VHH binders against E3 ubiquitin-protein ligase RKP (RKP). Designs and how they scored, part 24

Target 1, 188 residues: E3 ubiquitin-protein ligase RKP (RKP), of Arabidopsis thaliana (Mouse-ear cress) (q9siz8r82to269)
Amino acid sequence: KLHGDLDVSVSQREGISVVHHGVGPPIVGLEEFSICGDIRIVKPPLVLESLALFSSARANACIWKGKWMYEVALETSGIQQLGWATLACPFTDQKGVGDADDSYAFDGRRVSKWNKEAEPYGQSWVAGDVIGCCIDLNCDEIYFYRNGVSLGAAFTGIRKLGPGFGYYPAISLSQGERCELNFGAYPF
Below, E stands for the ipSAE of ESMFold2; O stands for the ipSAE of OpenDDE; V2 stands for 0.75 times the mean of E and O plus 0.25 times the DockQ between their complexes.

## First folded at step 17 (VHH; framework vhh_7aqx_2)

Design s2 (from p2 with E109R; at its last look DockQ between E and O 0.91; V2 from the best seeds 0.80)
Fold by OpenDDE, look of step 17:
Structure s2 (fold): chain B 188 residues (1-188), chain A 123 residues (1-123)
Amino acid sequence: as target 1 above (188 residues)
Amino acid sequence: QVQLQESGGGLVQAGGSLRLSCTTSGFDFKHYAFSWFRQAPGEEREFVGAISWSGGETYYADSVKGRFTISRDNAKNTFYLQMNSLKTEDTAVYYCAADRGEYYTSPSRYDYWGQGTQVTVSS
């Protein structure tokens, strides 16, 4: 869970840092400056649709310690790459989550996991599925859930990074793909 | 800049063979499925065949099944159409197309296209 009590500007808790640029209590959401491509907020705050061929974005929460999870409810079931990325992961018209050394993604359309290269992983997903994205930095693992059922460890031996150099929830969406992000607003 | 370039087309006698290549640049080749289309004069562009992003699956139009084979080489950012037992009806401009992870029989859904290469099969 990435939801919690936060400071108004920058909240640093043990293992997590949330950046807030607005007024009032900060919430975990999409980091607008991280967006590459064209993402439409279909329904505020976190129902998203990609209008560009390939769009990527990170949340405003950095994880470097502990166990954390967020959920993605799929409104469409095409090519989406869901998971975790550091700031070093380039977002371009061609590259997104899973296309760098410290970037990791699940793609249920292609039944694959991505870390620069693809490997078979998980199950095919359909519209309506809820994908859990979990990072466990106690065990240095990333694994995913489909509708509450574990798909097993996707990545092991992920690097531990220091404060400010952690992993961000991140998504990449092909054109027309839609999903809703849940960082703790709703129970998992 | 994304580029797809067909090569290998030309004139061949019926019963002969040709191998078309589509050389690509400007995008992550490994993420994409690839397809071949062809268009004869006065006809609509029609699906010839496709290869999945992983290379593990291929699909062909009924008219070319058993005669045509599609393959890909990720190291060269190139995919191919091997055409055997060519018929006069195979005469067309052949186009290569790319889409991120998906292939379709409809041309409207592809992200990128080549300029095409002429294949002429004489009797």
Scores: ipSAE 0.846, ipTM 0.912, lowest interface PAE 0.6, mean pLDDT 93
Fold by ESMFold2, look of step 17:
Structure s2 (fold): chain B 188 residues (1-188), chain A 123 residues (1-123)
Amino acid sequence: as target 1 above (188 residues)
Amino acid sequence: QVQLQESGGGLVQAGGSLRLSCTTSGFDFKHYAFSWFRQAPGEEREFVGAISWSGGETYYADSVKGRFTISRDNAKNTFYLQMNSLKTEDTAVYYCAADRGEYYTSPSRYDYWGQGTQVTVSS
């Protein structure tokens, strides 16, 4: 298991880089400077709620090699866009994860996968579900899981990026949506 | 920065037709569901109909079913209300509304509204 928790400002190992800010322990968490809209931690460590109509954020972990996964426990079952984005992915009040070439999302309310456009994918979600968000840069694929069951490959042939230029766990939430992020689990 | 603007209202005789447009700017249009509401003088806003974000579902108030048709054109960032077989009861200010992903029959669920366009149906 890899949590990306290291005792440095930037930690690198086997296809992951973790950026740490402040004086706390070097852990994988939400990158507060990435927040567009209004996302708050309503219960520590990472139960999040969007207070704006549409909000986006990414983690402080960059994946550029290997196979990695994070989990999202849904507290609400409305529109969320869960997945992966590069550092260059534009977050605006209108565009979030999956709304640019360099980001990819699953949305179980609209039962769609997003990369600029929507395609049908996956299953409808309910509160209490755990969504696995997996990136496999050995095979250049992105997968999603619902409660441990694969929903199939969502995206294939994704662009492989070099060290320091990779994909971050990233989420977008409609107003009032709540979820809990967990970076301590992955299938590989 | 986001805007909705209705157009196409006017005076029309009963039994006639009118096509309303709602032109949007600043939205990532493909994510949005859209609805039409109307308001007669002294009345509350009344649901007319809606189209889903994907365009695969439409829903209409009973009072307009079979006479009104909603459509959307993602390439033009515009959605429409085609009104046929108009009645004097259809006289109202018509408003378009948008929500990222869902449509609702309650006006209170919407934060994005147009300014309205007057439709007047004469006998």
Scores: ipSAE 0.668, ipTM 0.847, lowest interface PAE 1.4, mean pLDDT 89
ESMFold2 (binder alone), look of step 17: mean pLDDT 81; pTM 0.833

Design s3 (from p2 with A33T; at its last look DockQ between E and O 0.92; V2 from the best seeds 0.75)
Fold by ESMFold2, look of step 17:
Structure s3 (fold): chain B 188 residues (1-188), chain A 123 residues (1-123)
Amino acid sequence: as target 1 above (188 residues)
Amino acid sequence: QVQLQESGGGLVQAGGSLRLSCTTSGFDFKHYTFSWFRQAPGEEREFVGAISWSGGETYYADSVKGRFTISRDNAKNTFYLQMNSLKTEDTAVYYCAADRGEYYTSPSEYDYWGQGTQVTVSS
């Protein structure tokens, strides 16, 4: 089941945008300018494949308050790092989601959570699984789900941010990995 | 730019020991499984052993089990091959290789290689 908690308001008549929990377009997608490596949409709207050895991307929306969950349907079950990152998170050919202080990832191939270092967490994944990636900024926690079943809190005490400095859905894929992103039913 | 560079090769008497190093740069070292391969003249590269990304698992070809030990030092971005009880059959060019998260016994699965270092074991 999809789950979202992004609460925003926009005044088009006044030419002023007011955002309470996050910022982004009405329909959330990938931020194309964030792509490091080579990620392609191989099937619209958001079935992705990495063509480079290691690729990363962020969504074009973030939150700094409230709770948001997005889902990743796995088409392959190799090494992927799925989670949340800020704009400050450096994506390189070597560093992706979970490889800096300001990013957090689950990797079900290596059954680990990543925030600069690895710790054991979660369950091994298989193709066809749906991974829920949840951030709860009311409790400062990040959770992951596998096929609707909680894997438990992965990270606690995550840093609160403010308007324009929030957490983005973000993914990293090893070569040939495929997944489908679903950012929820409630655009801005 | 990523690099792997082997060092520590040379001439050694049978029964002796030698320690090879593979110094890396440009990798996010903790993600990588590192492997050693070797190639004797006229042969294809063959798997020698590997150490997992977590450091918790090591793997060895049957021909070297019990004689060779692989270790890694994440602080130095370096991994090692300690070779003991060397035999003339161990004479080869030794190569280090890297993969993000997995090891393979087939050289064709790897995109990252060092230049090689010669090990010569004399009788």
Scores: ipSAE 0.594, ipTM 0.799, lowest interface PAE 1.9, mean pLDDT 88
Fold by OpenDDE, look of step 17:
Structure s3 (fold): chain B 188 residues (1-188), chain A 123 residues (1-123)
Amino acid sequence: as target 1 above (188 residues)
Amino acid sequence: QVQLQESGGGLVQAGGSLRLSCTTSGFDFKHYTFSWFRQAPGEEREFVGAISWSGGETYYADSVKGRFTISRDNAKNTFYLQMNSLKTEDTAVYYCAADRGEYYTSPSEYDYWGQGTQVTVSS
């Protein structure tokens, strides 16, 4: 689980770093500078809609050890790519989460997982579903949940990366797609 | 910049065959479902067929089922429309279209389009 009120100094020891530019405790949220495309905040802070054909964004939290999860509540059930990406994963009008070597995504619309290429994985999702995105760097695995039920290991043998080079929660949304991100504001 | 370019059109006699190609660039080919549309003079643009993003499924209009086949080559960023047993009614401008992961029978749903290629079937 991710928490928005983690102290940066403490988080470093725990295997997470939250980028914070303001005063007070760091809050896990969307890194605005990471946004490629056009994302509208429908309801602050983390209900999002893509207005561009394809939009991508990362959270401001970097994970390099431990086990962590965030949830995505789907308001629409079209093509979304949900998961984890490093800073090396390019966000363009054509590329998003899952389209690079150290980038991993679940797409329930196409019932697939993405790591450069697609493979069958999971179940189809519908509006209202809550997708859990979990990274376990103790076991070097990524797996997803649908409404609290595990879909099994999606990716194994993911690379361990050092501090500052870890994985970020990341989403890619096709045009018109809407979701709410939960980094710990609500209980999982 | 995204580009779709049709080729292979021309004049053919009824009962003949043509193979259309749509060569693409500027987007991630593997994410897209591809479709063919056609438009005859004075008619609306109509769905001909589609191939899914995974390549595992194809869809055809009833008017072309059994005669037309769609395939894709990810390595070449190209997909095809093989047209057999052509009829005079198949005469139209044929367009290729692309959508991220979905196929539609309505043209308005597609992200990208080619310029079209003329197919004329003579009696």
Scores: ipSAE 0.801, ipTM 0.891, lowest interface PAE 0.7, mean pLDDT 93
ESMFold2 (binder alone), look of step 17: mean pLDDT 82; pTM 0.845

Design s4 (from p2 with S35T; at its last look DockQ between E and O 0.91; V2 from the best seeds 0.78)
Fold by OpenDDE, look of step 17:
Structure s4 (fold): chain B 188 residues (1-188), chain A 123 residues (1-123)
Amino acid sequence: as target 1 above (188 residues)
Amino acid sequence: QVQLQESGGGLVQAGGSLRLSCTTSGFDFKHYAFTWFRQAPGEEREFVGAISWSGGETYYADSVKGRFTISRDNAKNTFYLQMNSLKTEDTAVYYCAADRGEYYTSPSEYDYWGQGTQVTVSS
């Protein structure tokens, strides 16, 4: 799990770093500077809608060791790419999470996983589904859940990266797609 | 910038064949489903057929089923419309369209279009 109220000093030891630009304890949320496209916060803090044809964003939490998960509640069930990306993953009008070497995504609309290329994975999702996105850097695996049920290992042998170069929760949304991110505000 | 360009249109006799190509650039080809539309003079633009993003599924209008085939070549960023047993009623401007992962029978759902290529089938 990701926790929104992590202490930076403690998080460094735990294999997570939360980027905090303000005063007070760091809170895991959307990194606004990472946004490519146009994302509207429909309901603060983390109900999102893409207004552009294709929008991408990362959270402000970097994972480089341990096991972590966040959840995405789907308000719509179109083309969304959900998963994990490093800073090296380019976000453009055409590229999002899953479209680079160290970027990994599940797309339940197309029943596929993405790591540059697509492969069959998982099952179709519908509005109301809760997608768990898990990264296990102890086992170097990424896997996803649908409504608490494991869809199996999506990616194995993912590269271990050093502190500050880890993986970020990341989403890419087609136009009109909506979802709510949960980094620990609600129980998983 | 996203670009779609049709080619291969022309004049053909009834019963003949044509192969249209749509060459694309400016987007990740592998993510997109592709669709052919056509528009005859004085008529609305109508759905001809589509191919899924994976290429595993194709869809055709009833009027062209069994005669037309859609395919894609990811390596060339190009998809095709093979038209066999052409009829005079197939005469139209043919347009290619693209959407990220989805296909639609309604033209209004598409953001990316080619300029069109004329197909004329003579009796």
Scores: ipSAE 0.856, ipTM 0.918, lowest interface PAE 0.6, mean pLDDT 93
Fold by ESMFold2, look of step 17:
Structure s4 (fold): chain B 188 residues (1-188), chain A 123 residues (1-123)
Amino acid sequence: as target 1 above (188 residues)
Amino acid sequence: QVQLQESGGGLVQAGGSLRLSCTTSGFDFKHYAFTWFRQAPGEEREFVGAISWSGGETYYADSVKGRFTISRDNAKNTFYLQMNSLKTEDTAVYYCAADRGEYYTSPSEYDYWGQGTQVTVSS
């Protein structure tokens, strides 16, 4: 159910190009200018750590139609908010992914999904888990996987946006949290 | 940008009750766990109790269990410490502290603090 019309070249593990239903570079990475707080790449390609109390960032590619998935390998198991945000989503020292109308997150430490408010969702996570973060704009849904197992639809009826104004992979990390992003994975 | 402000302290006789409030501003309140500490003159700050971000869990130091109750009101961005059966040993400055999502019993783990409110329990 994750199949999308993403035309990609996967010669490395850093990213997949988005050509028909989105915009982005051939190898997707972190948009450095989107960082709120203090996120550092502590190990190439994209092992990240938050040095500030609460940090957020977006990838440098988005989609507005079709399906996309990225993966987060957890190195720590504390509070992280993993998911999707628009360019207009206001990251501050208090608000990250899932803390506004136009962003959506899963948080496996608190076993909750976030879109302005928390609701119970998913499973508790541990270090070593791989979290799949999936958006399906053909069905207007966001859903997550834990170690390849679907956690079910987290959000339905998500807001559609026009070409060039889509949803970006986005993450928020509490202080000291570390994870590895893989924008090149596309389930099945 | 963020602020915590304690209120409700004062002088009370042993066996009496007080309710402390910690009013916050600038936080995305629903994410935060909140903790009360207290400090008697010449002592270090010590843990009193905490309430989880969701409000579903509360924790108390042994010295206050059964006498003190912590609660939160997300609509008012405020959390409370109800203190009953007060003893002269409860005399201290009471501080509220906040952390995004977690509570700790060590004061050194917190970056967000109120200014303190004096509670004095007389005989």
Scores: ipSAE 0.626, ipTM 0.814, lowest interface PAE 1.6, mean pLDDT 87
ESMFold2 (binder alone), look of step 17: mean pLDDT 81; pTM 0.830

Design s5 (from p2 with D28E; at its last look DockQ between E and O 0.85; V2 from the best seeds 0.78)
Fold by ESMFold2, look of step 17:
Structure s5 (fold): chain B 188 residues (1-188), chain A 123 residues (1-123)
Amino acid sequence: as target 1 above (188 residues)
Amino acid sequence: QVQLQESGGGLVQAGGSLRLSCTTSGFEFKHYAFSWFRQAPGEEREFVGAISWSGGETYYADSVKGRFTISRDNAKNTFYLQMNSLKTEDTAVYYCAADRGEYYTSPSEYDYWGQGTQVTVSS
């Protein structure tokens, strides 16, 4: 439901669709209507904290082709599930990123990757680390980086999807977890 | 809506055995660590033991180590406390508790609790 004077539109370029406001170029940021639980911006523009026991959100960018990356700077080092999800994947107080089909996460507290089930993957993280979350739809793979160093392919054979049906940057945070999102990475 | 429900309590003679179950619903069970606590009359809840989210680690209070065993069954969304060589001092209400990803020895760290099941050990 639309109220007020916000102007919402969709911009589409090679492999990405972005929902944005205003007359300027598309800005990739947090999709506030996607928030499940309770996420607060504690320092603008995108330092986030979960106030609920478990919270999830996605960006306003849909990736359906090409290679794309975003970064998460960790302010705390507890349980977070960082990665990629389609709109078909539900966020609830129990399900977040990695807890459904076509939903994929890395969790450096539990040193695991999640796609419905956990498997060992990656390295333990600490506050101050920068986690790169990469999707490569040329190779149908999802990768993660820690402080610029590849942790290897986490998921292979992921489904290719079309415009508006692709993958969104997405995060889940346990209570009190804080991180900063950076959407500066764009296709290669 | 998430729920935990203990079962399997009752009256047992000292030296006997009893198995408690904590059946859960509404949780994404595989993410959760689970703990057992107990409360004797006039006392605060005390830690009994815990099992990690992955099932790879268990941890027990010294008073029950070697006698009690915790296990989990992700397919049944249930975890268990096997109590052997029971003593009269094990008489208490037993509670299960859950946390997404971590376990704690302090009851104040938990938001998810069962309603408790009475275990009475006679001599």
Scores: ipSAE 0.632, ipTM 0.823, lowest interface PAE 1.6, mean pLDDT 89
Fold by OpenDDE, look of step 17:
Structure s5 (fold): chain B 188 residues (1-188), chain A 123 residues (1-123)
Amino acid sequence: as target 1 above (188 residues)
Amino acid sequence: QVQLQESGGGLVQAGGSLRLSCTTSGFEFKHYAFSWFRQAPGEEREFVGAISWSGGETYYADSVKGRFTISRDNAKNTFYLQMNSLKTEDTAVYYCAADRGEYYTSPSEYDYWGQGTQVTVSS
C-alpha cells in the first residue's frame, strides 16, 4: 500500500517519501521527469501505453523501510518489466527496471525475473492479470503476485538503503504494451 | 547506436557448408530474440529460423530443418547460422534481425536489421 493519507512528515517516519511539487497533499503517481521513451496516459491518471520501442518510468514514491506493495493490471500481455528500482538504475532506450544492481523486475511474458541477468520465475501472464509488486525491507525481499496468488520470493538479500536512497515502483514497457498502475487508489 | 552486421557469406558448391555470423552492438543482447531471414532475387523476404532470448528454443522453416542450426553467444554479442548440405535454392541474401524478447515469422515485427550478406550455392 503506497497510496493513502500521506503526510510528508509522517511518511519520513514510515519509510516512504513522496515527491510532491504541487499544492495540497502528496499523491503517489508517475514521476514524469523519470520517463525515458514515450509513455501515453491513455486514461488518467495511471493507465499507460508505451509508444516507443522501450519506455521506462518510476513512481514519485521512495521506499527505504517497511513493507509496501502496488499493483499492475495488464491490458496487454507482452514484454513488460515490473518491479522496483533506485535512482541509480539507468533508464535508456535499452535499459529499464531490472537492468541494474539495485533494480528488480518480474517479466511474466518471458516467465523470468531480472536483476541485470534473467532467471526463471513465476508464471506466464495474460491480459487482464493483476500483478502485485511487493517489497519487504523488513525481510529484504521482493516478491510478486498474480491475481492475488503469491509467486514466491523473487529476490532475497536486497540492500537496505538510507532515507532518500530507497526503491521506487518502476515499470518498463515494450512498444504497444499497456497497463494500469494502482498505488492504493483501489483496494488490493 | 544499434548495429547488426552479417558476415561469413560467399560462394559454395551444393552439398557444402557455410557459417554466418551476426555481430551486434548498441543494445542489451540478453534481452533479445534473434532471427535469420533470406531473400532470393525476385522473391519476398522469408523466415529462415530464430533463437529465443534465453537460447533455450530454436525454430526453423521447413525448408531448412535438419540442415541449418542457429546459436547465440551472449559474451560476444553474436549469433550464428550454421548452414549444412546447402542447395542451389538456398541462394539468397541473408539478413539477421533482432526483437526484444520475441521472434516472428513476419519481417515487419522486428526492431533491428542487418544489411545482409550474399550466399550463393552453385551446382
Scores: ipSAE 0.868, ipTM 0.923, lowest interface PAE 0.6, mean pLDDT 93
ESMFold2 (binder alone), look of step 17: mean pLDDT 80; pTM 0.822

Design s6 (from p2 with E109Y; at its last look DockQ between E and O 0.89; V2 from the best seeds 0.78)
Fold by ESMFold2, look of step 17:
Structure s6 (fold): chain B 188 residues (1-188), chain A 123 residues (1-123)
Amino acid sequence: as target 1 above (188 residues)
Amino acid sequence: QVQLQESGGGLVQAGGSLRLSCTTSGFDFKHYAFSWFRQAPGEEREFVGAISWSGGETYYADSVKGRFTISRDNAKNTFYLQMNSLKTEDTAVYYCAADRGEYYTSPSYYDYWGQGTQVTVSS
């Protein structure tokens, strides 16, 4: 049966808050008000495409405690920056996920991890890959999986935020990149 | 908002040297690969050389290999073309171009261009 719906601002678990704007049941999805550039859902439920040269967006789920994961199924294999960002992290036409001190990303086209600067990390990706994006606030770590296989810890000692603040699933896409977001792989 | 601007062009005798700069503004420079192209009158733009986003790779057209060197300076948001042993065949308008993450030998893949600087090699 269908995923159970959340009420507005009500967390189903300690450590997560889901925000829903407008009419209808609260579900974990793309936060449309966060979009910088031009991201469209081109195929339900959450197949996204960037129509601008560089676009970024966040989910409507805020993680502030515990261990959480979402998955990104790649339809294209160009430059994408997949990971985690705070609400305070600015998105611009030049800066996306991983381009500020409070956001963290993996980019499998350039085989790098990003937190303001790049460092080598992970493996090259191809279309059809599933990228797991994990945050562990018990240990203050972020790590990624490719097709179920760990790529190792990407970031340690990640910035802790005060009560009621946290990290959101977040993605940045170069023009024409497509991916599908899946927030139910590890209970959001 | 974003801009590339070439400088350093001019008139030089064959066998001489010239250094071109491409100064950028509004880019998050470290993400970008950069390329130089040139265009002689009545011809299409042709690839000269490129430097990767990380700076770890450079690539040159055969006609300039060994004579031209590309470098980048992330602190100054600028990349350069050092041109040595210049030939009259190097006379052209030189353009810089940018792509977020990759470089290409075809000008058709670039959306960001400078306005060009004239290089004229006499004799």
Scores: ipSAE 0.641, ipTM 0.833, lowest interface PAE 1.5, mean pLDDT 88
Fold by OpenDDE, look of step 17:
Structure s6 (fold): chain B 188 residues (1-188), chain A 123 residues (1-123)
Amino acid sequence: as target 1 above (188 residues)
Amino acid sequence: QVQLQESGGGLVQAGGSLRLSCTTSGFDFKHYAFSWFRQAPGEEREFVGAISWSGGETYYADSVKGRFTISRDNAKNTFYLQMNSLKTEDTAVYYCAADRGEYYTSPSYYDYWGQGTQVTVSS
C-alpha cells in the first residue's frame, strides 16, 4: 500500500519518496506538473476526469524498492491505461503510461497490457470495478487486480532503479473517462 | 500535427474494383481503431466499415458486406478499403476516420478525419 502521510525521510528508507512542497507531512496525490492534457478534479482530492482527447498524469510518489499498490475505482469503463511509469516516460497528446520502455499499463477496455506494445491480458472491466495496480520490486513484477481478484503477473523482469529514479503511479485517460485514485486513504 | 489522407479513388465501371488507402501521421497508429465512411450528394455521411485497434476484428455495413474488405498495416501507418463488385450506389466521397481504440457507426465520436476521396461508379 501507498501511504499519503509518510515522512520523506522515513519514505527514503522504505523505498518510496513523496514529493511535497508544503508544510507538514507529505500527502500522496496527483503531481499537477506531470499532467499532460486536461484533467478535471471532479471531486477533491482524487476523482478525475479527462477533458482532452488523451490525458496523462503521475502521482507525486516515487517507488524504487519494496512492494506497493494503489487502487483505481472506475466511474467509466472506456479507454484508460493504468499502471506505473518512470519520469522517462513521455506524456504527450499521444503517449501515456505504458508507451515507454519502463512504463507499464493495464487496459481493461481492450483487455490488454501495454509496454510500448500491446499484449492480451486480464479481463474486460466495467464501471464500478476497482483495479488494483501492484508493483513488486522484490520480485521485479507488476500485476493487477480486478475487484480484489488477481489477474496474474502482467510484467516480469522489470528493471530495478535507484532512489529518485523509480516508478510512479500513473494513469492515462481518454476523453470523458473518469476514475477515483486511492493511494491508501481508504482500506484496500 | 495529425493527418489522415485518402488516396485511390476515381472512376470505375460497375462490377469493377478499387482500393482506397488512408495514410496517417502525427499519432500513435497502434492505439487506434479505423473506419471508413462515405457520403453521397444530398445524403448523410454513412458508416461503411471499421477495423479494430488490434486488427483482429472488422465490421461492415450490410450494404457492402461480402464486397468490401478493410485491412491495416501498422508498419506503414496505413489502412485500406478494398472495394469489389462496385455498384452505382457506391458512388460517394469516401472518408477515413480514427479513434483511440474504439469504432462507432456514428461519425460524431471520431477523433480524426481525412479530407475524403471521390469514388464514382458508372453504369
Scores: ipSAE 0.840, ipTM 0.910, lowest interface PAE 0.6, mean pLDDT 93
ESMFold2 (binder alone), look of step 17: mean pLDDT 82; pTM 0.837

